# VH-VL binders against q9nrl2r1430to1533, part 25

Target 1, 104 residues: q9nrl2r1430to1533
Amino acid sequence: GGVHELSAFEQLVVELVRHDDSWPFLKLVSKIQVPDYYDIIKKPIALNIIREKVNKCEYKLASEFIDDIELMFSNCFEYNPRNTSEAKAGTRLQAFFHIQAQKL

## First folded at step 17 (VH-VL)

Design gg23
Fold by OpenDDE, fold request of step 20:
Structure gg23 (fold): chain C 104 residues (1-104), chain A 122 residues (1-122), chain B 107 residues (1-107)
Amino acid sequence: as target 1 above (104 residues)
Amino acid sequence: EVQLVQSGAEVKKPGESLKISCKGSGYTFRDYWIGWVRQMPGKGLEWMGIIYPGDYDTRYSPSFQGQVTISADKSISTAYLQWSSLKASDTAMYFCARQGYDLKGSYYFDYWGQGTLVTVSS
Amino acid sequence: EIVMTQSPATLSVSPGERATLSCRASQSVSSDLAWFQQKPGQAPRLLIYGASTRATGIPARFSGSGSGTEFTLTISSLQPEDFAVYYCQQYNNYPLTFGQGTKVDIK
């Protein structure tokens, strides 16, 4: 459970995490596991980081929150070819996000 | 405030099973790696392994692979370390510790539990 | 695995004096190096991460330097509460490994 009662941003993060296609996005990529990741991705982000920012009230506007989520997907598509399981999961999760984001 | 609270001291005999726990609070438990570190009496620190409660991704030190099982239950913000059959050589202090992260993809231990003393003797 | 070697094994220092602890890695760990302090009967406490960044709440007298294979922890003016065992640890590659520790005691 969270430290605070779930806001709209917190709730959306919870829903994203619960989604079956969230697995590529749950945690910041480890440079031990993916040595070249940070040579390619210059603005790394993941759902754990986004949740941390939400918990710290770093998002003042919905657009800022949405931008970070879109960055997360953008990073995925930049690093992973379209035919990878990560990119396919990202495509489905992003579609889900776009539907949920309309409620913000 | 981030806190890791471990289960109490254990006195066991060789061949017995054991499962000790580490409960995290003051942060989102599922979003941080949690690890176990062994310290034998009068000795240094030894990394055993880590687990990410969010997806239960688990990594072991080769020295402890197959010797222990690391698990977690994110619903109660608890990580576990267990033995199926204890040996006298398992006598040690066991610490759990959380890993923080930087945006360069590095993870480092930033908060520690108080430790659980496990004594195994016939 | 990456072997971490600390020196000296024991460092005897008087209160108020400067303490210099060394940590060497068998191969480069970049700046993925942490320092921990452990007092008797207590859990380790993070002092430095990223080789040179002080953790929250750590006094300014503690400083870390180095990169690659050679690292140093410096206590500019040793306080009574600083007598303890200090460990370095690399988190650049699996398995994560600790140095064997340096004991800082009273001269």
Scores: ipSAE 0.920, ipTM 0.959, lowest interface PAE 0.4, mean pLDDT 97
Fold by OpenDDE, look of step 19:
Structure gg23 (fold): chain C 104 residues (1-104), chain A 122 residues (1-122), chain B 107 residues (1-107)
Amino acid sequence: as target 1 above (104 residues)
Amino acid sequence: EVQLVQSGAEVKKPGESLKISCKGSGYTFRDYWIGWVRQMPGKGLEWMGIIYPGDYDTRYSPSFQGQVTISADKSISTAYLQWSSLKASDTAMYFCARQGYDLKGSYYFDYWGQGTLVTVSS
Amino acid sequence: EIVMTQSPATLSVSPGERATLSCRASQSVSSDLAWFQQKPGQAPRLLIYGASTRATGIPARFSGSGSGTEFTLTISSLQPEDFAVYYCQQYNNYPLTFGQGTKVDIK
């Protein structure tokens, strides 16, 4: 590979992944581990998928990128009760995202 | 192009330790599960375990739990399979493989390394 | 664990003929079933995933069908390069498990 300058989307994904509260979002939920997840969540997404879409230049607008990130959080809050570690992590990470997204 | 390149063949004696490697390229290594599959001489494929380099989440087959260690170094896009003490019965071809995914939470091996032959004999 | 059983153990087929390989799961694996081809001295190659979806670059003569516990890999017209061992594999539950393989030989 070669050295290239990260786009704003790439950079934001890197920052989200590096965040301490990114652990619920790093990879797509496995239905082996959570058998009922996909009965509830109909538009699954995770940071690895979002990164792939960024790498493939599938986001033409910042709003599209933001929508996917928000969907990721929405899914978390839909599936996980508010008192779970996942939901709490999501709340903090989303707040971080909202701050960073202002740079887009 | 997605590629998995494994370390070279190994000839070892019982009791020796061994660590073989699998380097991924052509994709974001941290974002895909990578697993190890054993194939003893003239036999079928056996799932050993998988690791997610992004967070080093590791899962073992019960048959291999405690028998081997699966690890990864995402900084160099490399996964590892290691033994602390080899046995003659560990003689086999070992493949690493990447798990692709669908949007229904299923993961399937889509790309494979070329294999590493490990021969353990006195 | 989910036991995958393939049949027959060996299938002798002439070039140009249809080959039908079976794979049975000891319990339902839904459609989380993959087929692999392995030639001597080579790594396995993904043919089918999701029971019926051909992987990228796989010729149309390969098709997969089935769901639950019964699955079939069909090679509509066997080509010389298709003589190999074929494995089914479920990824519906841990541990992931492979069938014992079907060897497709030239008749």
Scores: ipSAE 0.867, ipTM 0.941, lowest interface PAE 0.5, mean pLDDT 96
Fold by ESMFold2, fold request of step 20:
Structure gg23 (fold): chain C 104 residues (1-104), chain A 122 residues (1-122), chain B 107 residues (1-107)
Amino acid sequence: as target 1 above (104 residues)
Amino acid sequence: EVQLVQSGAEVKKPGESLKISCKGSGYTFRDYWIGWVRQMPGKGLEWMGIIYPGDYDTRYSPSFQGQVTISADKSISTAYLQWSSLKASDTAMYFCARQGYDLKGSYYFDYWGQGTLVTVSS
Amino acid sequence: EIVMTQSPATLSVSPGERATLSCRASQSVSSDLAWFQQKPGQAPRLLIYGASTRATGIPARFSGSGSGTEFTLTISSLQPEDFAVYYCQQYNNYPLTFGQGTKVDIK
């Protein structure tokens, strides 16, 4: 993408980070804090990593950016049972993302 | 370039309060853990704790839990270390350091501030 | 907590020679081991992380090896700027802990 698309990716990350349900996704999961996470999740991603990739212009297409954000939610649902606070937050944030992504 | 710039040297008396700072630049401050490390005169390095400025998640070494407060203000890209009542034994060099990460969930200190010398004497 | 023990305390080496520094953990830290260099009056700087991965900008003469409980930092062909104190540090579990340091002096 162009300069306008990079600004749109950056703005969307800002909106996601500001959302009340972003708390499970703000930083890459720590192996010390969650020892079994990396036994289950093999393609880890989080908002801090996505923001770094936007800042380094690593997304060439909007679909690549969307894929990383969808991967983030998919990981959440794979690791966390449906009744957990993390999974519920993921559901709400994903719905918000789908609305905001219509503008990409 | 990633830089961590700490506040200047301090000379204090026992019982006084103190808050020292560490300002990060050249990266997205809220997206990286920041830690504090003590080095007593002529001694090695001691981890005091870490904070994630993005959500203020804070973890303390048991040796420092309740002895200091680690905080951050992400709006000005600054982390803090503070004492409510200094002791002579707090005389040391204090470093802030950023943690990088790998995709296996490990975090390691990659960039360091220049240090803040705190001297506590009667 | 995981105790990190370095040896020797002081290592005297001539410029151009090889220096070998040892670090032992009281329990396995897998490969979650870093090496730092600290010169007098300066902050530490990262040399090696992941036991064997050289940090950005660190000269190839620095290499790390080991896993589990035994780790080695090797400095091939020591340069004048390499005389410093070297610390190992585990980041496998809290609290994060450093070794007591090895001072590399000119012989």
Scores: ipSAE 0.737, ipTM 0.921, lowest interface PAE 1.0, mean pLDDT 94
Fold by ESMFold2, look of step 19:
Structure gg23 (fold): chain C 104 residues (1-104), chain A 122 residues (1-122), chain B 107 residues (1-107)
Amino acid sequence: as target 1 above (104 residues)
Amino acid sequence: EVQLVQSGAEVKKPGESLKISCKGSGYTFRDYWIGWVRQMPGKGLEWMGIIYPGDYDTRYSPSFQGQVTISADKSISTAYLQWSSLKASDTAMYFCARQGYDLKGSYYFDYWGQGTLVTVSS
Amino acid sequence: EIVMTQSPATLSVSPGERATLSCRASQSVSSDLAWFQQKPGQAPRLLIYGASTRATGIPARFSGSGSGTEFTLTISSLQPEDFAVYYCQQYNNYPLTFGQGTKVDIK
């Protein structure tokens, strides 16, 4: 929505990036570094892309922003088995996100 | 408007150290890979390596691994290329370049700095 | 290392004519292929990425085609500002590699 909501989206992304468990989500997964990722994940997203979309005012509703963040976690759980460091980090960061999203 | 502005030309002697810089503006610097490309006089382009300033993930061409250091300071939107001991064969133009991305996970150089000429001679 | 080979090394073309530049990869790079233009004393400029997608602001006279190992850059009506060196570059795998360049000269 408005300027206030865009500032809240910006701040939430900053808080997610600063969280210790953000490391699997900071950048779009590289096809060179993870060759099979795009065979499995068809709607890729990462915090760098979400920040770009916030900066370009591409979110019209808070629900659209929340959907992209949840897609990011869903992709992590789809690609990574539950016992991996990536999936564990995703679980913890998602819990943190749910707390922070109450401020939207 | 995306811009990459590099530090000025350098004239050095063999054995001296050097650190050249590339400052990004007009975009979120920490969210894009930055690479370095060498062009020796009269020659083509050679990829040296890339760094992601957001987490300092760094990848080197095997030809340059151990020969240079690529680094960044995301707090001032600046990437660096550094030699501990220059050789005459390091005489070249050095470009920094940003990588854009697509949603298939491919990264390609989209914006380039103006280049820094490094001349190493006695 | 994926070797990128460009041909011809030099192409002499009159203004207004069509120029065709070739780039071959030693193994498949899918469509992860870019073309750059470089003039003396200047930085390279991105023309084409994804083998065929024009970068923002690039005139329609530049077109790219190909996939896998064989790629072509076409300049349909050469303008005075198009006399330069052109490089292809694969970004399918590390190390990222450039072709040796094709110089497009005035005939």
Scores: ipSAE 0.675, ipTM 0.908, lowest interface PAE 1.4, mean pLDDT 94
Fold by OpenDDE, second read of step 18:
Structure gg23 (fold): chain C 104 residues (1-104), chain A 122 residues (1-122), chain B 107 residues (1-107)
Amino acid sequence: as target 1 above (104 residues)
Amino acid sequence: EVQLVQSGAEVKKPGESLKISCKGSGYTFRDYWIGWVRQMPGKGLEWMGIIYPGDYDTRYSPSFQGQVTISADKSISTAYLQWSSLKASDTAMYFCARQGYDLKGSYYFDYWGQGTLVTVSS
Amino acid sequence: EIVMTQSPATLSVSPGERATLSCRASQSVSSDLAWFQQKPGQAPRLLIYGASTRATGIPARFSGSGSGTEFTLTISSLQPEDFAVYYCQQYNNYPLTFGQGTKVDIK
């Protein structure tokens, strides 16, 4: 993508990270802490990884960036039951993301 | 280029406090775990603990839990290791190291600081 | 904790020869095993992670193999700059633990 698009991705990641409900998504899940996570989740991703991809200009389209963010939420909902703090945080953060993503 | 630059050598006496630093550059500091590793003179490497600057999530080795404090200031891309009261047995080289990841939930030390020599003697 | 044991303690090898270093874990660490090289007065340098993946910039003569509890670092043809201490380290479980090291020196 163009410089403006890249900047928009960067800014959106910053906003996501600053959100109160970003805590489940800040970093890649540790296999040590969650031993069965990677038996279930086959395409792991987190905001730190997405930021790295943005920094490396790996997103050529906004849709690619959005897909990774949606994957991040999808993984959360796949692994965490609805009544967990992680899932609840994910639900709120995703709603926030959908509003912000309209600006892309 | 990823770099970790540690503070200079320290010469201290038993009972004194100390805080050494590790500054990261060439990458997004808050997005990677950073750890401390002790190496006593002529000995091997010992994992002390790690911290994730993004949320300050901190994990200690049981051997070092309560013996040291690991902290970070992501605003200046710096991690810290500190003692409230040094012992002679704390004499060692201390390395900071960044943990990379393999997308399988495993984290490995991929970049290291140059080390900080701490000498504690009466 | 998982105890990592390296052997031999010292390995004397001539330049150009093959060097084989062993690392054993007290329990399975899957493939969460790294190898580091450390020269006097320097920080450790990552050679291998994931038991068999060579880190960026590491020469092809370095290779890692193994899984579970038995691991091997091989230097196919020892170069003068390869004389150093080598450590294995598991990152499969806390606390992270290192082997005691193998010193590779000149025969």
Scores: ipSAE 0.872, ipTM 0.944, lowest interface PAE 0.5, mean pLDDT 96

Design gg23
Fold by ESMFold2, fold request of step 20:
Order: C-alpha cells, then sequence, then structure tokens
Structure gg23 (fold): chain C 104 residues (1-104), chain A 122 residues (1-122), chain B 107 residues (1-107)
C-alpha cells in the first residue's frame, strides 16, 4: 500500500490498543514471565511488534497486516483455554477488529 | 534516533524525598520496557527494576523492592525513580535504559540515558 | 539468582593486539547474554546481545561467543578508544544480573 493505507494501519493499531480487552496483547510475552509460552507458540506477535512494523513500513499489503493481527488472536486461542480471561478478551477484541478492519 | 534524557544531578540530605526522571524520544515510548540501574561510586552495575509504560507492569529486583518506586507517565514519554526517604548509601549514579526484544521472548537493554548523579550527605 | 563472574579483573594489552574477556554464569543462561562497554564518566553502551550478535553501529572488531555458562568477548585489534570497563549481563531470568566488570588498560 500507499501512504493512506499506512495511516489506516496506524489508526487501527491505535484503536486496538485503546480497547479495554487489549491487555493480553500489548507486549510480546516475556520468556521469563511465561516460561512455557515459546514451547507452544512458534510465531509470536503482539501489538507492540505490529506497531513497530507499521512504523517501519514493513507491511506491503493490507493482507500482511491483517495476517499478523489474526495470528495474534490465533496464538491467544492456542495458548489459552477458551474459558480463560485471556481467551474471552481475545474473542471480544477480534470481533472489534473485524468491524474496524472494514475501514481498510 | 532513540534518546533517553535524564534529569540533572541532585544534592540531598538524609530523610528527604526525591524523584528523578528519564524522558524517551525517537521511538514509541509505551511499547518498550524501561529500567533503572544503579552504579555506586567505584562499583559495577546493579539492576533495580523495569516498567512497561503501555500498561505500567512493573518488576523490581528483590534488593530494591520496597526501597524505591518505579513509575511512568506514557502521555509525556517519561519514566521515574523515586525515594520517599533518602539514605547516605543512596549516593550513586542512576541510569535509565530501554529494553529491546527478540522473537524468543527475551528482553535486553539496548539504549541508555546519560545518568543522574544523586549525592546524599548530612 | 544467577551470579555472573568475569575474568580477569584487569586486562593489560597493547593497541593493535587481541583482548579476550571471559564471563561465567552460575547456571545456564542459554544465549541470553549481553556485553556492555562503559568508558569513564559515561553511560554503558550495548556491544553484543544474544551472546554473539553485534548491536547496531558496533565495529566488527568486537565479537561474542559462547552459550550456557561460558562466554567470551573478543576485541580482535584493540584501538585506543576501546580502553574501558566491560560488563557481561544475563537476561535469562530475574533478577537481571551483571558481572563485576573487566577493566581493559593500555599496556
Amino acid sequence: as target 1 above (104 residues)
Amino acid sequence: EVQLVQSGAEVKKPGESLKISCKGSGYTFRDYWIGWVRQMPGKGLEWMGIIYPGDYDTRYSPSFQGQVTISADKSISTAYLQWSSLKASDTAMYFCARQGYDLKGSYYFDYWGQGTLVTVSS
Amino acid sequence: EIVMTQSPATLSVSPGERATLSCRASQSVSSDLAWFQQKPGQAPRLLIYGASTRATGIPARFSGSGSGTEFTLTISSLQPEDFAVYYCQQYNNYPLTFGQGTKVDIK
């Protein structure tokens, strides 16, 4: 994409971060704090990494940006059982993302 | 260009409070852990703790837990180190530092502030 | 707590020669090991992270090696500006810990 698409990616990340259910996704999971995470999740991603990639213009297509966001949710559901607070937050934020992504 | 700019040197008496600051620029401040490191005169480096400004998640070294307060204000890209009652033994150079990361979940200090000299004398 | 032990305490070398600094961890830190340079009156500067990866802007004469408990920083052709104290630091577990430092002096 063009400069308008890059601004749209930035705005969408801002909206995701502002959402009340963003708390499980704000930063890359620390290996010290969650030792088993990287035994299960092999393609880690979080909103801080996605924002850095937007800032560095690393997304060439909107689909690449969307794929990283969806990977973020997929990792959440893979690591966390569906009854956990993390998984419930992921479900709600993913629904919000789908609505906001229509603006792309 | 990533920069961390710390507040100026302080001369204090025992029992006084103090809050020193570290302002980050050239990067998205809220997306990186920032930590504090003490260096006593003529000594090595000691990790004091870290904070994630995005959600204020804070972790302390056991040696400094309850001795200092680490905080941040992400709206002005600033982290703080605070004492409620200084001791002479708090005389030291204090550095703030940002943590970068790798995709194995490890975090390492990549950029440092210039240091704040704190002198506590009776 | 993971104790980081550096040797030697002081290393005297001539400019243009090789300096070899050692760092030992009391338990495995995998490759979660950084090296920092601190010149008199200055803040530390990151040289190496991940045991062997040079940080941005660090000259090729600096190299790191090792994993687990034994690590080495090598300066392959010592320059006059390399006179400093060097610290290793593990970030494999809390608390994050530094070695006590190796001072590199001009011989």
Scores: ipSAE 0.727, ipTM 0.919, lowest interface PAE 1.0, mean pLDDT 94
Fold by OpenDDE, fold request of step 20:
Structure gg23 (fold): chain C 104 residues (1-104), chain A 122 residues (1-122), chain B 107 residues (1-107)
Amino acid sequence: as target 1 above (104 residues)
Amino acid sequence: EVQLVQSGAEVKKPGESLKISCKGSGYTFRDYWIGWVRQMPGKGLEWMGIIYPGDYDTRYSPSFQGQVTISADKSISTAYLQWSSLKASDTAMYFCARQGYDLKGSYYFDYWGQGTLVTVSS
Amino acid sequence: EIVMTQSPATLSVSPGERATLSCRASQSVSSDLAWFQQKPGQAPRLLIYGASTRATGIPARFSGSGSGTEFTLTISSLQPEDFAVYYCQQYNNYPLTFGQGTKVDIK
C-alpha cells in the first residue's frame, strides 16, 4: 500500500499491537483452543477486528472506538481470573491505552 | 481484493531442501491465519498447518509435525512452507489459504493461492 | 482426528438437474463445516461455510444444510460450470480434515 499519515485510531491500534502485553488480544479467541469461551463471552472482539473496523471507517466517534477497546479488556477480565497472565497483561495494556487515549 | 500469490513450480531431487512462499495482499496480512494444504497427484486435500503472522503462532497437523516448517514474515506479507530434506513422496501441489473467521470463534479457509507444484524425483 | 466421508464418490448429473452431495463426520462438528469446489488445474474455491452460509459471490443455486454429523450440499439446477470436484471440510477441531471429495460429472 501507499504511504499515508495514520489516523489517531490507526496509530493507537498500532501502538497497542506493538505493546509487549498485546499477546492475549491480537486475534479472536479460537473456539478450538478455548471451547467454553463463547459460552461466557457474548461480544467477542480483538485488536485485529478493531483494526478492521478502523480501516473500514466504522468508528465515527472516538467514544465508539474507545468502547470497543474497553469491551476487549472487559472480555479478558470476565473470562480470565485475576492471577492469570492474560488478565495481568490486560491490566497493563489497559493502563497504557488509557494514557494514549487522552491524545484522541 | 484479497489475493494470495504463491511462488513458482519447483523441480527438486530427494534430499534437497526447499522453501516455497505465499504472499498476501488486499488485506492486513498479520491479522489473519494463513495455512498450507497439500494435494498429492490425483488425490484430495490435506491440511498441513497454519500460522498467525501477527504473533507467529503456529499449528501443525500431527501428520506433518516435524516433516515441514511453516513460517512467516509479516513485514513483507509472506508465509513460507519449507522442507529440510525432500522425499519423492513430497511430490504434490501445495496451496496456501487464508482463514476468515466468524464471531463464534470459528476459522475457515476463504481465500486460496493458486498453488505451487513441487516435483521431487531422482 | 475427525474423519469426513463424502458420498457418492462420483455423481453423474445432467445439466439443469439437481445434484445432492453428502458429507458425514465421524463425530459432531457442530456447524463448522465448509464446502469447496475445485476444477482441474485450479485452487479450491469456498462455496459454503458454517454449514449453510454461502460465501460472497456464490450463486444461489448452491445451498448447504445439516449440522452435527450429517451435511448436504445441493445444487438446485446444475450449470455447465458446476462440473467439478467438491470437498467438505470440518474446522471444528484440530487437525482440520477434508472429505475425500465427490466428483460431479456430466451424465
Scores: ipSAE 0.922, ipTM 0.957, lowest interface PAE 0.4, mean pLDDT 97

